Miniprotein binders against Homoarginine-6-hydroxylase 2-ODD-C23.2 (2ODDC23.2). Designs and how they scored, part 11

Target 1, 357 residues: Homoarginine-6-hydroxylase 2-ODD-C23.2 (2ODDC23.2), of Arabidopsis thaliana (Mouse-ear cress) (q8h113)
Amino acid sequence: MVIYHRKVVFTYVRAKRFYHFLNIEMVTDFKSLLPVIDISPLLAKCDDFDMAEDAGVVEVVGKLDRACRDVGFFYVIGHGISDDLINKVKEMTHQFFELPYEEKLKIKITPTAGYRGYQRIGVNFTSGKQDMHEAIDCYREFKQGKHGDIGKVLEGPNQWPGNPQEYKDLMEKYIKLCTDLSRNILRGISLALGGSPYEFEGKMLRDPFWVMRIIGYPGVNQENVIGCGAHTDYGLLTLINQDDDKTALQVKNVDGDWIPAIPIPGSFICNIGDMLTILSNGVYQSTLHKVINNSPKYRVCVAFFYETNFEAEVEPLDIFKEKHPRKETSQVAKRVVYGQHLINKVLTTFANLVENS

## First folded at step 2 (miniprotein)

Design c33 (from H3c with K16M D20F R23L K74E R78W Q81Y E85L)
Fold by ESMFold2-Fast, scan of step 2:
Structure c33 (fold): chain B 357 residues (1-357), chain A 88 residues (1-88)
Amino acid sequence: as target 1 above (357 residues)
Amino acid sequence: SEELIKQAEDLLNRVMELIFEALKLMEQGDLEEARRLLQEATELINKAQEIVDRALKLNPDSEEAKRLLEEVKELIDWLEYLLELIKN
């Protein structure tokens, strides 16, 4: 088979200065590797109205286009979020999940808490099978009644642990940075699709909802224990901050093989969701991925999901229908009301928490 | 032992040299020789881990030995990553 070559950049904590100056690039098999994209040229110009003409932006946009067309998963470096913050988020998350269940249950997920809070190992199911993880689920907070009858299910504040004491403030800061980073990556993706930088900041997109899952995977002594079953993400863009000590995330490649998403310290893994597939007129496809618990060590993963406006009626954007016309027989999902789709998924996932008469 | 710390540092420097040479070979399309160098680096990094573990047994409070252990773990992860990139 002919090997398709891609460039990959590597960094180490001790050697970061040397790798930074050497700017080491590797050649790799496209089908067995996720691309690494340094987005720092994009971030330097992302608020400049002339950004589309900048040579560095053009190069990053080309890499984003290829990654989104091919595999729909990539590593992001040069994102400007400090290694200290990325690591502190994981360290504080480990501290929380290390607590006795009685302490974690103080923020227990319930319908009356708006499906926000702590879920025990084995509460989540994917495709009828139990997922071997625990988590804290949180969502963008909103005023009572803001999203009508659909939004009632998710009303209320997020539940944050009181231990570690600084966790709430740390996570709120982290969410704001992830929100801004996701918006800026989407400006590059908008350019990649042939639009302006701001196509994902239109009427249905300029007040973005967000979802965050803070996930703990218990250590296992058996091979191939499912931590999270195969799925696609619902939104536009996901940022994954995962522990660096074991490979657990697997991505389905274009040939249908599962490839490991080996951790790169200081990076985010970024992937596209179902709403971006619709909005792009099917140009970018959301990719199936799963998590396998295959280590005796406890693993944490913080997944941030950047979404449309809650009430958005999601359909292909006119600009991308014009730039990327499809044949009449080529189908993308029909119009989807994002909030309704999210509520349906939440109620399905947590059906066992609903009290029946 | 400070001697063990120095031996581990020398091994880590050799591992880095092998990784840099493998990266050059990968850019040139010589994947077979690149794989050989990465496997050699894996053998040396495992030896460095044994030496660092021994240094920590002699002085559990050694900040330098703890930092070297973290560097060893980081290099093991990167070698696994690089070997995945060149697998058939």
Scores: ipSAE 0.005, ipTM 0.163, lowest interface PAE 11.2, mean pLDDT 81

Design c34 (from H3c with E9Y N13W K16I D20E E71F K74L R78M)
Fold by ESMFold2-Fast, scan of step 2:
Structure c34 (fold): chain B 357 residues (1-357), chain A 88 residues (1-88)
Amino acid sequence: as target 1 above (357 residues)
Amino acid sequence: SEELIKQAYDLLWRVIELIEEARKLMEQGDLEEARRLLQEATELINKAQEIVDRALKLNPDSEEAKRLLEFVKLLIDMLEQLLEEIKN
């Protein structure tokens, strides 16, 4: 039997990091590495009513459960999104960030633009400190008034640059594919937690929100420059499409050590967010991670964040409380209104823009 | 040349699988079966080396074939170390 997990591990070893992988194998156990999951058996059955009974689905679900209980970060392969599209997204993103500053400012992020658009280096703050990156922030578009007073802050269309000309259409196609992929991974996560494939869709994902950050990290002459400070993600799942040239993403493991997320070409990196921690009754933990600028080369990263319904009142799902009762000493998960939480984070991140408006 | 590289990849993947199985058996105390798997892996890695050497003769400038040859040499060293550990 062909096991893609082992073939991807072999490809990883074969790349410029093969000595590093073998050294880890000889000195440290496999728990120090991020797991690789081929989700193609899950995708083949994700719309079938009896998918939970499929042997291939059961195996993928077991791997998802182990990854989410452990480090909460894993590589996804077998996802069906073409290498050409994944690379074209990064190529066009490089072209945009190479433009003169005046051109990038044509889509400048402002409160009046719904906090959508280009942010220059030094505008973004993580845990009160400035990050060394620039970005384009986008959100799911929605009609005026759809999400009441809470959603008013984020109303309006995403701002896309006119150069490169095809960028808007390319990114919109990419977002649709990432949305579908995220939905299908969450069906596997639902099964992993002991529910039906549709536990989230019936309660939290009838009309899922999404956030996307298109991030450019300038080249640096010093090592260990913080590109993005340590944080957890707010939502359910994150899909990361990053340049493969150098390792920059670091993930904090259960032992408190920072583990490098060494790039595997053709894969997404996937991690869980705070809302999934709440919904799972604390079974799955969102994990601290950071980005270090360690190269004189410019790097891009496109992070797609799959979220609950905007107005979702997020608390542990009854089915998962039944399947995974808390220990007596565990803290009770806080109830959160997702949309309000998102807006609070946006306003905190872009506090400098509010003062100048 | 590409076909030979593909064959080498398949053999190297099988070698890694055998090493993983042998380590589990060593942890469980089944040293005889572990030795058998490591000897099988040694035969396969030697076949992989022959295939990579043939690929390099057909295309001496292949960076992929050169990287595979380095990886083959590392796995040979690893197998020799593991077989020596079992002798104890």
Scores: ipSAE 0.000, ipTM 0.169, lowest interface PAE 12.8, mean pLDDT 80

Design c35 (from H3c with K24L E27W Q28F E32Y E33L R36M)
Fold by ESMFold2-Fast, scan of step 2:
Structure c35 (fold): chain B 357 residues (1-357), chain A 88 residues (1-88)
Amino acid sequence: as target 1 above (357 residues)
Amino acid sequence: SEELIKQAEDLLNRVKELIDEARLLMWFGDLYLARMLLQEATELINKAQEIVDRALKLNPDSEEAKRLLEEVKKLIDRLEQLLEEIKN
């Protein structure tokens, strides 16, 4: 690991230089570490017409490019969302999952509720195996008929707990901030791919969809209980707000090794989804990851998924095919309709609910 | 036996180095890197424990191996303490 060499330099780099040297060395060793990216220079300039020429933006864009090419996972700091809000989201989520099942079942997930709401431990399956978690599933709300017959499956309002009382308002505020953050990170990714900041916004993101899963992992007394089986995410970007005191998320690197995603307080973990892999012409990879329950303590994770337009026909963008021509395209789907893909995944994941409804 | 003792000593010295680096990172507030170093130290100390146990199996009367086993136990306690400190 690159960090070994740094014992001698600690005295030299003390004060403001320490993190600068760490950032440089981490950028050179993505295969062994999940990179940490301070996106505050990007956020300061993300709406400016000349953002591509800003030195701070250029530095962030370089780090995003390396992280997305090498790992597909990175930590985001400098994102501007308060620690208080990040922590309150987790605190209120813990309070909800501590309630008796009869209370949680008041917002139970059903086909009639548009597959929105509370799912009990053991309802979710990943690659045919039962996951040891419970969750609240939420989707962007939309008016009846907006997304045709395909979207009918997800019609209806999100189901929010009445206890804690402030939960709905808190989560709606949080979703808005995560949506804005995701949009701004994606502008940096567009630059990293060699485009303008806006390559995705015209065709793919004129009306972006979002998915959110609020996940609770019960404490276990056995080692290596699977909380969520190995999978990739389906969308563009995922923002993960996880408990700070438990390491359970593991990411598969290019060498096939599982790397722990050790929590950094106040950070988001960000990862690349399948749609971004397609749009980038395979330059950026959606990465396999899993959750292992390895603690007697209850763990919360709030995952926000930033997605294309529901009806988007997702294929490699022409500009990125030109800038990053592939010798082979076997690892990249030629064309996917995002909404159909999402519905197919929802119906597959909740097949038991369809059969029992 | 002498080779196993030397291998265990080298691993324990590396564990001590990782603990020192992690403590310095904790002082700077870099809890992510500190935790990574402490987890690596935990893997190395477990390997050292296995090597010391093998040395004791070959020579149960080895004073060197007994001293190393005691050092392993102290370092395990120290690592557990530091990992708990990072959580809080």
Scores: ipSAE 0.000, ipTM 0.127, lowest interface PAE 14.5, mean pLDDT 81

Design c36 (from H3c with R54L K57W D61Y E63F E64L R67M)
Fold by ESMFold2-Fast, scan of step 2:
Structure c36 (fold): chain B 357 residues (1-357), chain A 88 residues (1-88)
Amino acid sequence: as target 1 above (357 residues)
Amino acid sequence: SEELIKQAEDLLNRVKELIDEARKLMEQGDLEEARRLLQEATELINKAQEIVDLALWLNPYSFLAKMLLEEVKKLIDRLEQLLEEIKN
């Protein structure tokens, strides 16, 4: 008997693009369940200079503010990316991970490949524990020399599977849509923080980096197998496209309880990262989350991470220091250089590959 | 990694044979030979576990490798029970 489900109410939702969602989860309590936000009113006006005064935008902005302050995780619907594309991404990813090991190794992650490509189960560690997943890691491509000596580590093209044949074209299309969606959600978040729509499109953010992890979690017949250990994301915003029939993602609420992120078909799960915590002057906090393999079925999750400029020296934005001044404390957000932070995390994760290459 | 799966299957079949023979020897009172076979079974089951773990690491979608992992665990439990029973 699961008592936490008592707060779930199914209702009819209508998106601005005339899409209707029946029996969608309605989140009533952030301590027990994650909020669901229809962003279609925001997307309809996000390129409008007067968007801040639109009643539909104001309502979405209020919901974003509440979600980001309370839990830092929410479902996004009304995002305009087709169900067909969202599902085809997962279907082709399943096909790739079903291939024999020798086929997957054709795109194996190496230092010479810029730490881009396939990583097998057991390569990734979180807080000293081995994660039970395999993945394809990819990053925004950039021309040689663009990001100086530090960026040299990640130079080179992404490695895409040749089987299935359409995978590269599909994923490149998907990444472009996720990049645009992330930028537009951040316009709403900028308004929620009391800024203009474009505060996250300034000097440190105008040329955003992105990271994407395409993750496969093996089926298990026992409890508490860690697919990915507890962590926060380090970017601005994460979009998660997870399999609809498996519940594995868990989010830590303000009371310290782990809340399951039960899949909603056609939605993204969206969460804020450490860089957004810094940029918002601590108004929004990145939230611990983990993945527990708890099903005999193989699970796919595609996580898109929208980041700052690679060379950004990330510190609180002046507008948000003015709107949300913080008291002098020992818990103030630290300034970070994004590119160096990313490289340090990559080299730490793949230390074994440096030794063996 | 079909070759790894076959190697694991062959080792697990041998472990089953050794366990069954050791039980018969225990019933007959030949505890010295029974201990020898249980030790051999222990070495083979450890090797089978390593091969199954490797096969699962290389291809986590292999349901056959997952089934073999379950069989390894059952045989380890059975072997530990017999080792405790034969203990002086």
Scores: ipSAE 0.000, ipTM 0.084, lowest interface PAE 24.7, mean pLDDT 81

Design d02 (from H3e with E35L E39F K42W E46L Q65Y K68I)
Fold by ESMFold2-Fast, scan of step 2:
Structure d02 (fold): chain B 357 residues (1-357), chain A 82 residues (1-82)
Amino acid sequence: as target 1 above (357 residues)
Amino acid sequence: DPREIVEQLKELIDEAQKILEDALKLHPEDERAQLLLRFVEWLVKLAERLIASGNLDRAKELLEYARILLNEAQEIVEKLKS
């Protein structure tokens, strides 16, 4: 807009190039950009007794609060996970998805494999619409019987690609780092909500679950092909590691506009999920987002979902009900058992696999 | 080129922050000044990452557009002082 309204011919031509480069419209407001948060001051003090009083922490917490209230999506930099690791995850994922289907099907997702493994292009549906992607689904592994009859649906080890052969070790290292990062971001979010850093720890996060989807989007010759339909995430926080050379993820802001999540190399995109909406007493809302494939190039995205304890009974935390009372409590879910909710979503998503396994 | 781009980034950040902070001292609720400051900071961070990844052409283009936005910030300050 600022650039677009200049009368200089040369500037006008350059402005048009810039908007095409970002894949955004000329009238896009700067308010439509997702915030970028350097989390490193929070990480430096995340284990200190006085972290709430630290000036650097206070600044990061203020940015987290605004981002979560305004959009529910933000970029995270200063997270301490090396660019090398972030890029190797995507590189090895590209190598796997480039294999022939018969090789990928060796780790095919089935009910007997605990709904863990490879799913073919076009198998996944979001809100009744077919998604044009393939994926590897994995979950935190646990001992048989740990989560009762409900947890039995997800029992068994994750199925990892044998090619590249280093994939399993790389992903396990990556998951551990994402888990630690998510825990520390939640400490900042707890402070942003007006609590101590530890309000989510203990009962809700004594033994946190996690879900990860490793997603490949095939190149398309048509515009606006749906890679993943509009949805919210179910858990607490999502960390997105996406390819740097394609803009495909779109986020719906509070005004109802779709904002492009333009890739920033080495960053994570972070968004809040439905369980955090409940726990915060509705202060932070999980945000609708979608993936539109607009490129002939193959795109990889690795989404790590940080979740509560599997058996957690999720309801608004007392401290946040006190600090952020609601006039209409019906706007926030009264109570959800996380594990049951997850299993219901898995069985709904993969209903077609029950008859094919 | 990389050293020159890094120096331009640092100068742009320092100048943009100073100008927009001056505007916000006069009108703390000026939404446009706040949005422009956030946008310039975002472009600079994106440019740093593009440089680190070796995508210098995109980084140079973003720095040029950040400079245009900085000039708009200067016009806001001049208008507010009038």
Scores: ipSAE 0.000, ipTM 0.276, lowest interface PAE 13.7, mean pLDDT 79

Design d03 (from H3e with E39L K42Y E46F R49E E61L Q65W K68M)
Fold by ESMFold2-Fast, scan of step 2:
Structure d03 (fold): chain B 357 residues (1-357), chain A 82 residues (1-82)
Amino acid sequence: as target 1 above (357 residues)
Amino acid sequence: DPREIVEQLKELIDEAQKILEDALKLHPEDERAQELLRLVEYLVKFAEELIASGNLDRAKLLLEWARMLLNEAQEIVEKLKS
């Protein structure tokens, strides 16, 4: 038995080193894995008239279809955004959250600032419970009056820190690349649903809104601290750029089990939102996910949300109703006005800020 | 070189799947054995994606670690059979 015990100990050490090869700490309780998709064949052909017939595109489209049907979460590699940029975004975000509260409060989120800016720990609530994170909230900027009275709530420029000084320019470049990447992934998803590449680029979708949350999770020395409560995302597609050194994101599978989204260096985690569930006629379901703070290390996560046009009346697309008729007993929301839905969520989340305005 | 790496990754997938099939039949109770088998499951997923992506540098590094991990996992499965 001593020989068996020594072999198991040696193998455990090598297993730890394998996790270090992946730039992660070992996770002891995982039962399922998220799919990993290299989208580089899709990106190489996404502007070509015959992209649907390309063998590499067909393979990626098949993987996207399976991922979106089975779990609604997947890793994206081959996305063309440099490791330097991905890492610099996280590095500068760490620098900002390391600043004293007085510095961070210079860009504090307020109604007057269009609900854009720094949110201190404990301001955000999910399903009535306080989330243990701080964040910078950003939205696509637009001209005064562009989105009528409802859009007034979010009018104004994004608030960016003066320290680090390069942060604004870095993040604006990053947002542009995430916007382009999201549009191109949706071309693959459109093909996966049996449409043309451009079904998500119609009149109500071709001027996409975006939301970005830059999130800091404080280190903890205790179990089961909720960093972000269980929720689905509202939009079409989410891109998550997370720190590589600790697993905290958990995804609920179809069996009701929580599976860890172990970080893969240089990847995005991608998931579908509620608006894509509606537009696809319920073919793809948005998936519940949560963040558990479980490490003494400070963790950064940058979540980019690609959305419909602000004023879009979101309902199942005719092409996908025809290709994927739903069961008689199945329910899908018939119509949602995206901008109204977003504003209602913002006002609910930040109700406490109204009392101090 | 690329063809040889792809062949080695396919061999790795075949070896890993056999170990998982054998482990499934034996229902190992040892916590560390279960952790190693979960790592073998991850190896299959990453090897398949590396073949698809053609990421040769990452593939070479994975092959070095995977060969060692699979040998140790196989020893555990053989011990459970005995």
Scores: ipSAE 0.000, ipTM 0.201, lowest interface PAE 17.4, mean pLDDT 78

Design d04 (from H3e with K10L D14F Q17W R38L E41Y K45M)
Fold by ESMFold2-Fast, scan of step 2:
Structure d04 (fold): chain B 357 residues (1-357), chain A 82 residues (1-82)
Amino acid sequence: as target 1 above (357 residues)
Amino acid sequence: DPREIVEQLLELIFEAWKILEDALKLHPEDERAQELLLEVYKLVMEAERLIASGNLDRAKELLEQARKLLNEAQEIVEKLKS
């Protein structure tokens, strides 16, 4: 199956090269297929005062708009993060999860550690069903007292493994690059919504929180093992760095069919979260997705979640209410306090730790 | 059996990949051969879309059609070489 996945993954990369070779644009049906977007023209101009008028930026913005309207999931290539770094993150993560439990438990998740650290297989539940994965949970570090009583629950440094030794430095570098990439993609999304490049860098958004889950899915011999139950992501934007030789992520399309998100080497899978649905005034919808463990091989997935300011009271942005007014029967959530919802999610997920402490 | 379905899925994706690889080897200068290769690519992309949505029988039909058009393009290229 590993060999099959490598060939499967190569199919999409090869198809894109073939379209480019023939000087034709790849036509993607977003209903049944995840689009592939080369964002390199956007990144080349994302800090320029005239980026909105650049022809290359305009083309990428059009593709982002289509992907976000039709699916809410897409592959990102041309992102500028090296293949070496993307692969090393996965390689060192495999090394960590291969360690004996006693080693992994040295950074075990606890309330006193700010709910940061290693969680054992079977601790996480989605919609009442046990998820078959282990993970390291990380959050943006912040000064004691910065986010008041609500933020106190998550105070403290991230816990990093001492083995492999280079893991902490590697992951901190990776997080910084993912943070910058997410901000830059959101500049394109802001333009796609008809705003300036900087609508997601306003007062409630310019000090973004982030969450990262480093996830290991054990190999399975039995059928229909749920690695992660169906859900939407809570934040603005998610970047997924998954193993290239395994297809496990499934995305629900507009017709209600589950579409496999076949890995493309060197790419990120990118999807929008619930906060972006609110901020866009319902123009972009967060999409249900799940993970099915379907291989005897161990699978690693590193998910980076780019979020609002911790204390943000999230509601539709005025510019997007003006550009995209809703009918009186609008179904968009009116207001959400990001930090409170994050804390509620954390406490619900780790309720067993609280009850036994 | 879910694993048998996954195996069938992967076989179809592999066939799609093989058709694209064979198409890339042709490097045709002939206008008709180029048009056939563009149609091959479109059929393969549609087949991958159908595979993604679980319509495996329809995807198989489109890949068979793509292979036939690819063979026609190959014949044109070979005749031009003499």
Scores: ipSAE 0.000, ipTM 0.301, lowest interface PAE 11.1, mean pLDDT 80

Design d05 (from H3e with K10Y D14L Q17F E21M Q34L R38W E41I)
Fold by ESMFold2-Fast, scan of step 2:
Structure d05 (fold): chain B 357 residues (1-357), chain A 82 residues (1-82)
Amino acid sequence: as target 1 above (357 residues)
Amino acid sequence: DPREIVEQLYELILEAFKILMDALKLHPEDERALELLWEVIKLVKEAERLIASGNLDRAKELLEQARKLLNEAQEIVEKLKS
């Protein structure tokens, strides 16, 4: 009996160990890969009075919660924006960046143009290093004086390429759809945090600012050319529309490893920004990411940034302080005036343009 | 299609979990199913690393090998139920 008992105990200990390894593999797989979330159940119900109780919404909300807690980056499918539109945006952007330099300079970024327009390769710096990309910078347009002295530096219309001639209309349609999509994803994130669907549609959030960077990365024949240095995004939510045939975006996971964001055709990559970290009381963290130019092919990426109201004094929302209290000593969230933060970043990035003016 | 490979990875993990739970409840006499499931987990982990590094072709090969071993483990576990 003693021998039989020892053999049985040994068998159960082995089974228990093997079960533990399976759990580790599942957790590691989630942290080593960017999750893919089909948000179509959320979108189908996002305007319904009972959306919080819908089984499909609850499932999507659970996936959003895990993605935002563990990675801060995920792919979005089932978003309702046509593959044709997503691809046309990239196609027309390639056409613009292929133009002679003199044509691109017709919409050159200047202080007098409200820091809107074409930025040539090597003007942008991230964490002290020069970025090997060119871009068109765009911001939500607003009336002169609407945002006081702080907003003066960004006043004026966006500068759009005249070639291709359809570009302005295409991009304005695209921006509207990205704005609506971002708001609806944030309804799911609001539920994930334990709030109502509308916590990100309160008084400081219901007139959202937006930023868009249309970025071209030149082809290179050498490895590890920095296209964009490691950074976090400033706002609530970013939607990334990247070329499908090139892997360049890298995301830093919680273990400190860089995970390549391999393109999934027809998807957006979605990530959370610094303002969402503050508003969520630190529950969701903005994640460091970078771009490495590692292909002889030219790469396009269109990044849409959904933000707070321009004048928002961003601090943790009361409901999320209640649902997710923090230790006094571990408080990472701080108060930020969004518009001032944005202007400081713009002026720092383009300091050379101010001095040369 | 990159989304197909990622979906296949997670499908294999969930199936392996279900088969493992059944195997642990039954405590198979020769432990062959548990040995096969351990090999599946090792292949899936290596495929995950290859996906992260952008080597999708080799990751696909390892996932196909893992699926074959998982099917063998499932057959053994189903026979133990009888």
Scores: ipSAE 0.000, ipTM 0.246, lowest interface PAE 10.9, mean pLDDT 80

